# Designs tried in a protein design chat: VHH binders against Flagellar brake protein YcgR (ycgR). Part 67

Target 1, 263 residues: Flagellar brake protein YcgR (ycgR), of Thauera aminoaromatica (c4kar8)
Amino acid sequence: MAELSTPSPASPAPLDGGRGDELEKFTLRGARQILQLLQDLITHRGLITAHTGGGHSFMTAVLKVDEERGRVVLDPSPDPQANRRALAAPRLTCVTQLDGIRIQFPLVGLGEGQDKGRPALFAPLPAEMLRLQRREFYRLQVPLAHELSCLLKAEDLARKPVEVSARVIDIGAGGVAVVVPTGAAEFVIGGTLPACRLALPDGEPIELDLEVRNLNRQTQRNGTEQLRVGLRFAALPRAADTRIQRYIFKTERALNAKARGGL

## First folded at step 22 (VHH)

Design RA2 (from QA6 with S54T)
Fold by ESMFold2, fold request of step 23:
Parts: structure tokens; C-alpha cells; sequence
Structure RA2 (fold): chain B 263 residues (1-263), chain A 121 residues (1-121)
């Protein structure tokens, strides 16, 4: 029998995002800045959501930074399955907040071990961290009164075409999240839904292609299940982008004015 | 300013019940999915439950399914967690958290200071 070696830490992982150009000015790359931000998360006991892919995630926290080894130390999940998924994942997307500011960073090369006799997860320090200090890059939570919907051109379990009208629960520059009944269509992460129609207020529906990025099951009050589907804009024409951004801006402005007016 | 204030924690015996409340202010509560997250002594945080913006759908961690019920009253800007059949393992600080859903999945951009639940005899 041969002793299994521990692989060398992988190169620091870059930020995950198809919006890299727009986010670059909020991206920290300096070693000192990254260490300080991680330390701030430790000090403030930040609650971190760690995404392992395939629609799975777990909660964690940064326990410490090991500067000598260039590694960050994380709490393991109390769920052993979540820990196994994290260790098998090629990339962990960590997201949290500090003073209401979104903090996001990737981890690659996650390993398990001990920290002062306690189980812990370890990873190389990230090469970059996103500190998103601009609310216009956050997704808009769609007011129920707007009744925003998206007509999805999908397939049923028999792979036959089906159209599903889905309520849009949030919308941002890069995509939407919708809810649908579980049996309405078959959604596969990575699948493309061509020629869907997004119905914004005051105008013709926007035709756009969507990519399924995340699936999350929810139980309705009547005991049936529904599916929350995270969708990315696959090919967004400039005119469509402009209309979406205008909707987000006007809606946020109206919500802010109503809050200040105290009606 | 976004504010989430949890209450209703306390000390109970195993098998007992508690109802947690979370008062929300400074944002349009009815537009947000909301969650409960807990942190047991000496442990990392654990997601407990999520409820949709309308209150029409819910999800639960396996460890609490069948024992805990999340609910909300959008007219009162309040989130609730009814906890039944409590076990010593449910001892934790319970946080009310505001959820966003991105293409990579959910995350939390605000949470309160938490309310302590202690299950012991």
C-alpha cells in the first residue's frame, strides 16, 4: 500500500461571472486588501453562503486566515453530504455581506483537515474578491403588483415542446429568477430555452434566449411542489438590455420615492 | 435602513415549543423571500428554512422538516418560525435573513442580531 499525497494548493480562483468587465472596478486584487477583507468577515462573524454547483449550497464562516500557508480556514457544514459536495466541487462560490455590501469570492482546491483539533475546510486565498458597493448591480425584487411574467419555451418530460408562463420574482442585468409548477416542464442546468418572451410593463414582450443556471424546489401550501429557476440571458440584444435596465431603474426610483413620501 | 429584529427565543425543555418572530422595516418586505438561519454553540451556521415572497411556498432543512413551520404576515412585515418537538440539538442563535436569488443560487444580504433558543432540562 502506498501513502496518498496531498495535492499542492491550486492557483487562486478568479471571480465567477459573465459580467466581468462591468464588475472589474469593484474587484479587489491586492493581497493586503484581500487579507483585510477576510479578517473583517471573521471579526463580524459573517454568514457565508457557499455554492458548490448543481443547485447545491451550504452555510459557512471564515474561521481564520493562515498567512504562512496562504490559506483560508472555513467552518465545515453540519451536513456531511454538503461537505462531500464542497470537497468534490471544482469551484466554490462564496457570497456574503459586510455592512450591507455584497462580498463574493471564489475558492478552488478546497480540502479537509484539522484546525486546533477541530474539523475544518481549507482553501488557498482567493486571487480576487468582489466588493460590490453599487446597488444598481443588485437584482431587483419584483413588486407583486407588477405581475411580471416570462413565457418559457421549454420541453416536458417526454421532450415535447411546451410553453410555460412563469412569474418573475427578480430581475437584473444578467438574468431573471422565475417560479413554475414542478410538473410544467423539464428544466436541466446548462440547458438553453430559445425565444422566450419577457413581459415588462408598458411595452411589447422582449424575445430573448435563456440558460438554466439553478433549480430550487419549494413546497406550496397545498402540498404540491414548485420550482424556482435561475435563468441567465444567453444572447441579449442591446435594445432589450436598455429596456430591462430602464425598468429596473424606474422601479427602484418609484420604490425609493414611496418610502420617502411615507404614504 | 434595512432592519431585522428577531424575538421569541427562550429556554424550553425537550419536546417543547417556541414561536420566533422577526420584525422587518426599511424595505418592501412583501417583495423578498425570507429565511431562518441558526448558529449552534461552537458550530458553523446552518440554513433552517425559506419562505417565498407571497408565503405560498416553503422549504426546510432535513433536520427540522416536519417539526418547524415558517410563515409570514406581509401586512405586519413579520416573519415567523413555529418550532415544535424541540431537541437539545436545536439550541442555537436564530437569525432572520433577507434572501436574494442569483444565477448561482440564494444568498443573504442582511440578517438581524438573532434570538437565542436553548433546549435543556
Amino acid sequence: as target 1 above (263 residues)
Amino acid sequence: QVQLVESGGGMVQPGGSLRLSCAASGFPFSSYWMSWVRRAPGKGPEWVSTISDTGGSESYAESVKGRFTISRDNAKNTLYLQMNSLKPEDTALYYCAREFYEDFGPWFDHWGQGTQVTVSS
Scores: ipSAE 0.750, ipTM 0.915, lowest interface PAE 0.9, mean pLDDT 85
Fold by OpenDDE, fold request of step 23:
Structure RA2 (fold): chain B 263 residues (1-263), chain A 121 residues (1-121)
Amino acid sequence: as target 1 above (263 residues)
Amino acid sequence: QVQLVESGGGMVQPGGSLRLSCAASGFPFSSYWMSWVRRAPGKGPEWVSTISDTGGSESYAESVKGRFTISRDNAKNTLYLQMNSLKPEDTALYYCAREFYEDFGPWFDHWGQGTQVTVSS
């Protein structure tokens, strides 16, 4: 009976998506800065999405910052299963916004307890918080008119190679989100899709490797299911990165101009 | 500036219905996936529903599945939540939220002030 080596849990993706040098200037590491930002999240009642890995997430909010104990207090999910997943997760990736600015921070060492007689989640204060102010780090929702697509090289349930043309719905410097019909391919979180092709409007498709990071089921109006797949760029040539960034900037500018009545 | 303004909340008896609306402005509404999130008193927030940019696909929390329907009118820049068979546990402040999907999953980069829904006898 060959012990099927449980694939080592995919190492949590770095907060920076491999762009560490570029994101360092937007990373807060100072204790006072972190505390202030967390307090601001409390004041503004920030809605936080906490990701536990494996395609799971739950909503939370910062309830309190306990400086004396060096911990943050969070709202638990109304879903007990979500809380169990959270407590079992080696790391939470928390994402929110403040004044339209994306805030991202990791939490490790999550525990449960009570705060003032109410159920609460507890974690040590984050060691770092990412505050992305610049447009260059924004994720773009792709306009339908652009018909952006990605040819995915995947496997079906029988492990037969298949190619799936997927609509790109979101794009950023770190990856793409796509929609695919359910059953078109088998996607495994942590798996790599080699030699995929991202089609941009400005030229030839970009060949790149993609890592499956997240899966989300959606139901279409006709009752059929589709999958949203979060994909990370596993290996992106510099030239490709430049093209993607250019596309994002150009598109965002055009969309904003249109929204302001200028086009 | 991105604006989301929720409306349609109120007080209703158990088993009743409400329709929430969210007026969007300051961004190309038709290009964005949209969601409803709610926060009940003394509880953490929870995701309720998401709809695609075209309205062609939807998803629901298990707690509201079969009772709530998310929809949108892109020509009116408006998101809707039809809530039927309301229960006391549906009492919450309901937020309209703009959704992104990244490698780590979904998150919300904008939401409104919310509209209060109270289900009570």
Scores: ipSAE 0.864, ipTM 0.970, lowest interface PAE 0.5, mean pLDDT 90
Fold by OpenDDE, fold request of step 23:
Structure RA2 (fold): chain B 263 residues (1-263), chain A 121 residues (1-121)
Amino acid sequence: as target 1 above (263 residues)
Amino acid sequence: QVQLVESGGGMVQPGGSLRLSCAASGFPFSSYWMSWVRRAPGKGPEWVSTISDTGGSESYAESVKGRFTISRDNAKNTLYLQMNSLKPEDTALYYCAREFYEDFGPWFDHWGQGTQVTVSS
């Protein structure tokens, strides 16, 4: 009876998506810096999306920073199910912005309690906070006119191999978001889609492996459903990364110029 | 500079209706997914609705499904939220938010100052 070694729960993906060296300069690790940034989030009433994994998230905000106890206090979700998921999650990935700058930080050891007689979530202070300045880690909403697509190699419900041409709606250094018709393929969070092809306007498609990280259902007015899929680049060659970054930069510049009336 | 300006809030009786608007400027509005988020007094924020860049797809929180309708006019750079059959529980500050979708899921990189909606008898 060969003990099927239960695959060790995949270590939570590093915040840096494997770009540790490049992101280090944007990572705050100092206790004072972290406290200040959290306080700034309170002052500016930052809306935080907390991701619990499994394709689930909820909205929250920092209510208080308790320096003496070394903890952050968060608003619970009005959805009890979201709170249950949050408490069961080994890690929250919190994402927000301050002054247009993306802020991302992990929270571990989440607990529930009361703050001044109100329900609250509690976590130890984050060990690190990523503050990404727009220039290097900009995520682009892809213009419809560009018609970016990604050929996904997936399986259908019968586990038959299928190829799905998916519209790319969002692209960054770490991955892409795509839209696919519901039922076109079966996507499993944590699963890898090998040998996919990302089509950019500037040349031949980029072959890459994609990891399914998030799924979100959307309903069309006509009653048809679409699926947004968040995909991480699992293995991106350096040359491909350069091409993606170039595309993002060029497109962003053009869009901003147009928005300013310059084109 | 990215700007989002919410309007259309006010006081309404239970069962009433309101239409919120969000004027967007400083970015190519038609290229972005947009959302409404609300925060009630003494409560945590909650997602309300999202609409695709083209307006072709939309999603709603269960609490507002069937009562609220999100829409957009890309020619006018405006996002809308039609709210019908309003309930006291809908009392909140409503934010228009620009949405991104990454590997971990959705998040918002900009939002306005909000417009106050108060539902009371």
Scores: ipSAE 0.858, ipTM 0.970, lowest interface PAE 0.5, mean pLDDT 90
Fold by OpenDDE, look of step 22:
Structure RA2 (fold): chain B 263 residues (1-263), chain A 121 residues (1-121)
Amino acid sequence: as target 1 above (263 residues)
Amino acid sequence: QVQLVESGGGMVQPGGSLRLSCAASGFPFSSYWMSWVRRAPGKGPEWVSTISDTGGSESYAESVKGRFTISRDNAKNTLYLQMNSLKPEDTALYYCAREFYEDFGPWFDHWGQGTQVTVSS
């Protein structure tokens, strides 16, 4: 009788695949630390955005930590469709903040049930929680005055190559969010946009590959639709990374100085 | 320090209207996308609406579409939510939230204490 070695649950894919080593310093893996952080989220009534993949997300909160059963209890969405997507998702990516610090953690094995007579979502305790304290991991909202843009090399609905100039609305070490007119190009989640050009104020555009990770439709006042696109840096040269980090740091410093009445 | 202070909540009858305000301070308000989120008693939180940094783009949850209008005054560092045709189901604590949009999607890095909206006959 060959003992079918239950395949060790595949280590959850790193929260941020490209910077795994750097993120390790900010990753909590200790059971006690994880429990404490979850309890803190409960105490502070943290609003959590849970991403189910495919460009979908819903709001939730940690209701309870069940240490005996080794599970976390979450608020379900008021939207039944969101809950269905959550339950069908192989992994949730939960993002929130505590005391101004970004918290990110994965949940796998989501189920539904009742907690004290109320509908609830259940998941095993996360194996890891990311607590980002360093500025280099923060996302910068790009000031309008900077007019930061990204030239996207994409395809239209006819699969013809097109170039779309997109306004960058936020930027971080891992990627950018941009806005584009709806219909300017066809974006596919998981698709790669090769040889795009990110224009920074301090020099020549940076050529880089971008992966489409998320799409969100917005309506303009004039009735036209815009698309927010979440893009990950698929391949970023070290020199480019340095430039991006420098830009972020400089901009944040300037914004903070202005906010303090110094400019 | 980033501060968001919601106001304008209260009790209203079904079909009534309210206008919520959120006073923002401690950050360059005009550079940020802003959102409203609500949490009804005994329910999970729900995204309500988002407005772009310039105010040129907006989005709404299906549950409030056509009834609610998000707006902003960047000169006053204030976010608004006009709520018309209010329903009992709109009873909730309403939060003003600062929104980021990353590769994985939207999330909120700051929110206020909330303002209570109660719709009841």
Scores: ipSAE 0.866, ipTM 0.960, lowest interface PAE 0.5, mean pLDDT 90

Design RA2 (from QA6 with S54T)
Fold by ESMFold2, fold request of step 23:
Structure RA2 (fold): chain B 263 residues (1-263), chain A 121 residues (1-121)
Amino acid sequence: as target 1 above (263 residues)
Amino acid sequence: QVQLVESGGGMVQPGGSLRLSCAASGFPFSSYWMSWVRRAPGKGPEWVSTISDTGGSESYAESVKGRFTISRDNAKNTLYLQMNSLKPEDTALYYCAREFYEDFGPWFDHWGQGTQVTVSS
């Protein structure tokens, strides 16, 4: 995954990688429920992000559901390389919202063709769709004033250990996202970073293991590159989880108090 | 209640310029990365540009790089898109979108109704 292709580079994950059992109660598996939800996405013209793996994604929408053939029909990307990657991917992870509810579903067996004379992508109906209300998928966007950081125990190109201090941009129950200068270390999607240190405002830093889930390159104002890294908690002790949840709750309360008045 | 309201669209000749605005309310705008997404007539949605929470970093689709500039004013809770050297293929409904970043990558959990940009002679 060397080049940026669409708004986000990331490996696609089924529903929420490694957490499938805890999400089962939010998973729709009934054919009638799935068809209705897809039809609602069509009616509301939902903007879908489709993740193809290797840090690549593209925007799409559901054009229609062909119940007779058991297929969904999607808009192709205007970028031909995004379409090629989608057709080669073993799986698309599609994510969108409907009425403030996160909708996520896998598509496998994607093919290309035409629908009423227009280019289109086709896939079998998903066997499941994840439907998460706001409270089930919350990620706190970290205020800059908190200067939240994570010390990453990573490796350079020669596989020599290096430590990288990274600004935490968001945090949730399952992980964090951070920004680092490009070239500070070698990050590989699926790689494990053991014994990283997350610095919360209260108390000593938390030692925890992180897994690299996605990489996103961006250009800073001064022309240099930075890397946005999505990290999953690989093994989170209960005490660490409690401290993280308390930080999120306290910060959310403070942010909501400011948002009541608007500006 | 999250609201995103786009404005500044209109009709313009090829080579012209427009500045789009997006007024945000109901959430801590300065803590979120924000994007512009467009939908051309008869086509699917296309990502245009993303700006970081600080405004310190930006990214652009190749089709608009060098012509469009994303910016934000966190004191006014407003996102902007300056569009220069407009082409007929830029004709689209332009949406302001709020980004969430997950372990699989970014996605958009809210967008506005959009503002129409039409580029023709």
Scores: ipSAE 0.731, ipTM 0.907, lowest interface PAE 1.0, mean pLDDT 85
Fold by ESMFold2, fold request of step 23:
Structure RA2 (fold): chain B 263 residues (1-263), chain A 121 residues (1-121)
Amino acid sequence: as target 1 above (263 residues)
Amino acid sequence: QVQLVESGGGMVQPGGSLRLSCAASGFPFSSYWMSWVRRAPGKGPEWVSTISDTGGSESYAESVKGRFTISRDNAKNTLYLQMNSLKPEDTALYYCAREFYEDFGPWFDHWGQGTQVTVSS
């Protein structure tokens, strides 16, 4: 089903306008813009999640911008292992918000040291920062009543094929996040799950390939464990994209109406 | 408009208990995973705990496991943190935070003003 919407090989760019091209106009590359945005994060005491890869992250904040040295200075984690992972990572993905607007930036070349006698992490100023004002690029948090599901065609620990029906907790133009019982399947970041089936309320399931982007393990007191899996759509056919956008639009409209009618 | 209002902080002796609340409004609370994040004086922020949208799964920072319990009441749009066996190291401003999930993992798109917890003799 995915092959029906594949664009012509002669096309130099996606015919439907790729998300990366649309994000470019929200991407700051000017040194002064970057310095000002980092300073705004300091002023508003922004809570930053820094992702080190492999499903690991830690919380941080920008302590200062050292313009003379061209560096940003961050709070270290109280967890020494998180700091060690951050220092070993080739790239940190930092994400936060200002006034409800998503702010995201990469840091490379992270080092450790001290700032005024206080332990700190530092890195060269990022070459770019994303200031994503467009809400439609945010994932929709799926209402529980919709019971949206995705049938994952994965592998078990012995690399045998297994199908897992997973509840979809969020959905956007670029992917979904799902929850599965720990041990239901083996997921490897970077791995591909071909021919999965996304069930939307208003039609036949959508067949699509998924790439595992993130794994987040949840430990529970009730003796069960759950895995939160971040999944990216591979080349999403135009028809599938249209159906997903339609679902998101209808759901957001319905949620907004309920929020106002509840007053 | 999204609003998260934390309460229930205060001063308590080591070994004591407190229960924090977070009143949520302006969004469909039951559709969101929620977290507690804390910031100790002069320190950076630290993730404390996360609870799933259904309340069926939870996770905790190692430093609080066995002492803190996160919970939620979706009918009341309220998030809770029961804090037992408090230590001076738990002294911090505690924020209620709303989660989003992306390819790289979770991040927070909103948090409240926080409620202060102070553990000292």
Scores: ipSAE 0.785, ipTM 0.926, lowest interface PAE 0.8, mean pLDDT 85

Design RC17 (from MC4 with Y32H)
Fold by ESMFold2, look of step 22:
Structure RC17 (fold): chain B 263 residues (1-263), chain A 119 residues (1-119)
Amino acid sequence: as target 1 above (263 residues)
Amino acid sequence: DVQLVESGGGLVQAGGSLRLSCAASGFTFSSHAMYWGRQAPGKGREWVSGISSGGGSTAYASSVKGRFTISRDNAKNTLYLQMNNLKPEDTALYYCAKQDYEWGYFQYWGQGTQVTVSS
């Protein structure tokens, strides 16, 4: 039987990156909700990536929740260096998925010890957990043949205005996702791109203001680096909304008809 | 090893100014968008401001626009927040954050610096 090492203190909030108001809807702070989510992770045997800082991480799992002692029990890494980094870190950022939904929570005060004679890592229950549903709205995956594009009015590294023609990869009632070459323009979450132009197959392009909601890097199979930019419609005239929904509906009907015709 | 160390907080009177700094290490600072967030007592953490990797684009929460200015010095791996005309509701623990391009949002790594604005 070994005594847990003294936990290291850390910041009171999780490491998830996002606007505070937006992410609050996805934040669980109630003890009952946190315990249930942790139990769900145990039941589904969810593999967890535990980030220890400096680009280091290890795979783990929640082995159990000790409600009476107010702590979680984690599977230690077979790599002793990973365990040492975890114990030295001011916080452990745990990331996993449950039924395709991203779950993220911080653990602070990590200690080592044993659980029923087996090595284990221990931490107090997290004060909050994120159950991130990034998109609540339906998003149509735009068929390549449609070649939908959006002209973005942004700025380059020198703060000079640039126009970037970006391919639309998905579209919904609330926004679009586009891809642009890395370095084509400067983007920041929360930034507004005024007077962009969305080209739909029917009629003239739609002028609309867009807000950056997420930024992902990706590499094409030919080695080209691109940036995926998630964009929200900042304001949407009713006629534009109607055109977008009509496009989505017609395209879904066409795709569903092709799928059924292949029965 | 990503490290973000916030500094420059303190106690100021309403209407005063503070300049926050965030020293960054363990990643290529100039390749990442950077952000400031804050957490008031009993509240959730909220986004305050962001700046693109080269500084070409900035964004601010409505509550601070016109009073706060985000900037960065990529040669010194340092992020700044100039806070003017401070109000009691600006009292919070302030954090800087790094863009996570795999997750798609930003993350907080530091312990923050306390800003307290008395009336």
Scores: ipSAE 0.759, ipTM 0.934, lowest interface PAE 0.8, mean pLDDT 83
Fold by ESMFold2, fold request of step 23:
Structure RC17 (fold): chain B 263 residues (1-263), chain A 119 residues (1-119)
Amino acid sequence: as target 1 above (263 residues)
Amino acid sequence: DVQLVESGGGLVQAGGSLRLSCAASGFTFSSHAMYWGRQAPGKGREWVSGISSGGGSTAYASSVKGRFTISRDNAKNTLYLQMNNLKPEDTALYYCAKQDYEWGYFQYWGQGTQVTVSS
């Protein structure tokens, strides 16, 4: 009761991670590993973006780890409203980088107090921390001109097969996000879409199995609703992985060249 | 104000069956995908099953596939979980959850309903 709130909803990541299975391989759960990683953040003075929900966040840092009490001490925001949001939030999703590696961890049970006479925020040590290299979390925003598409083998309202051609809006090592008209098919997180076809600019479409990880609604300029579907690659063949990485690298290089050259 | 009220839990012998219900209010039930999750003592929450807004697509955790069936009645704003061939490992507090289309994932709102499976 009291200081231990009901655990927050299952939210493996604010980034298109879905429920647990894709990111579990990169999750640190050993107490010594977690303590060492937190100490590394302190030593390198890593800045942390703490997400409080509702699109709100603030910058912070881990000031110290209190091993005896099993808690972390965080730098409060200079904005009192950000601190109030953090204290009211059921959880804080902390995101940072260390040596080019993405670090993400939840904090629950946040409280306020002082550390060495300075205002501070306190939370129990996280039970887990994600440690991801760029290729595991990066999602390329697909240029509209590429017209990248994915043929989805989904189900309609009557549980009958339906094919939906969906525009790919982002792509990474672990999956894609697509958009479809609202009502084009029935989707649920955890649902599987076997034998979908991803059309890349070079070569034949890739046949792959997809799993729904994320569902967002968005309204287009003309007022029509569409559904953004976050999809994980299930059992991705090695050759397909190579083609996807090559597409990402080539496209990223082209986009960076335009940004650097002022074209 | 979204409200989800779970019911139908209880004590049952291994091999038995229970049907859980989740009464929903405060949102358009028929336009939302819905989910069941569970939390065993001393463990974190675990996704169990999901069903699309119209019922056309369902999904199950491997540990319950073939034993549990998720369903919904959009006219009654009610989500169900039929649990057959229950095992002691299914002992948990069961929660229902609503898809959050702004966040893109789902949330648990109720206090849950306790299922206890004895040997």
Scores: ipSAE 0.748, ipTM 0.932, lowest interface PAE 0.8, mean pLDDT 84
Fold by OpenDDE, fold request of step 23:
Structure RC17 (fold): chain B 263 residues (1-263), chain A 119 residues (1-119)
Amino acid sequence: as target 1 above (263 residues)
Amino acid sequence: DVQLVESGGGLVQAGGSLRLSCAASGFTFSSHAMYWGRQAPGKGREWVSGISSGGGSTAYASSVKGRFTISRDNAKNTLYLQMNNLKPEDTALYYCAKQDYEWGYFQYWGQGTQVTVSS
């Protein structure tokens, strides 16, 4: 009974500097990695939405990986018209999810044939696969009682400067996540928010520049939609970094003490 | 279904200009931030630019800042990239991308448009 050692989750690659190359961090290009991911899709019987263009798609699955021929075998659509569209398409965009992680990959050169006497679609192995892993950077979930806030300097839809007081929901050494009302301001990934103010409980707000790294729409339990904005500290003075680290450490200790039944 | 169709690519000499377009359909274009990326031969895909849903906020990669301008026409569901002072290193397949507010990032959906800058 060979203990299948569950492969240790690959350590999240360090947040290298602000270069627009973040999508590349999520893109697999290694042949072995691609093969493994495709095999995982087979094992988990992951349903794939294959987009053929023109607003058309069909459901498929990876049936087999033929490593010798360097091809992937897909389940054809029960709709002959969908298969015709797929074969006529210069490229398929395949979208799926595995273990809560979105996977996207292109297939080029689709053909039809038979696999073991059954109709099948064939394509060369994808050159790349996008695996959107949420880097769970260890971020401290900010206790609601702390009421951490960040004053964001942004622009509205009319390009008018606005200041938005955003609640900080998590904080780490590299940044914060905040929530703002939908429509409060405009955000774009890669955008810089200059001269923002992070309020910590221990003193005066910290002035800092923030870079937008992610944007999530969230629906609260009460049905209200909010925008979660992931923000990176673009330029953090050493003194500010020290304060942030101190806050995180102090808060973690307090939370741990409480969890252990300490007053 | 989401559809993004890039166009406007071509062959241009160094120092020249191109204007790329991305026609969007299958989603509420005006409610989504949009982006451009590119992939040079033998390289990974690179983020180039982003624009907020209303167009009020823009962002650029350092490599294209001051040369490229992202814009959008929400009435036409079209994203644009004006590229000026093009360089050979700008040679790439250019893609438009849609913000995914569920996953927090953006995704490329189109086939791309080829931009080739000759020396």
Scores: ipSAE 0.862, ipTM 0.964, lowest interface PAE 0.5, mean pLDDT 88
Fold by OpenDDE, look of step 22:
Structure RC17 (fold): chain B 263 residues (1-263), chain A 119 residues (1-119)
Amino acid sequence: as target 1 above (263 residues)
Amino acid sequence: DVQLVESGGGLVQAGGSLRLSCAASGFTFSSHAMYWGRQAPGKGREWVSGISSGGGSTAYASSVKGRFTISRDNAKNTLYLQMNNLKPEDTALYYCAKQDYEWGYFQYWGQGTQVTVSS
């Protein structure tokens, strides 16, 4: 009777909105890297939201990394019920931020105990840690005065084609970030927006295909909610690439000149 | 509190079909894009499909395009994945994931449902 080793429930890793292969770029699996990142969390006293499932979470922190025992020590919740849930959970999903970078990691095999006479939670070191960097490419913040826009061809709630004029807030070699009114169109990470038009100041709009990479809801100071859409250039003609690069370079130069008091 | 519960997995023969379901609770389901991912044994996590909050936009990995269909019932707070013409390479633990609009990524997922496709 071959004990079918129940595959250890592979801790559902956060899915990257990108291609599966892109997630790997942000996933730390090296023991040294993981230890370093955990140590950084300790150093910075980073607060961690630990999700226990069922919609429950509690705030914790990494107190210590025990390399000898291969475990992480967490601060227990002041709520005994939260701790019970944590201990009963097959997996904790820990989420935090360090230096503006989102960090997510699973903990499996949580136990309770004492660390130096204080109550603590213990878990084996995570096998992987996701460190999500917002952007792979340098992005130029577009000056408001430039009024860059992108005409997005998307679909509405009824799956009818709609065109949305979106303000470009940043641009790089790999794509643009735009803002649209909430509800203006339907977006999904991984979705393609074909035949969009990017308007640059130097000429006719550039027709290009865009891939949705990120979706962020932002509340403006005036209370209005907007959707920030991160878009990758899915197919960029060489001529368009050249124009974009030229624009970026020119703009950066101008901004730098201004910063130096030259304008 | 966000809860995602996947179901519908099982053993199927190559060429067969399955329909996965994900029951969502603890958030406004109709206001969030939802996604399917999978993890095959010994492989990394793979994005499979996504659907916008209202269902007006869908996306698929190239590996499943034309075979899989993502849908949702906002009234039932349920996400679906119809999987047709299943292949052995589709064998994986399938996860439902919720859009994180703060960070722009996937944040929440369930325990997953196992799909095994035999040759």
Scores: ipSAE 0.778, ipTM 0.927, lowest interface PAE 0.6, mean pLDDT 87

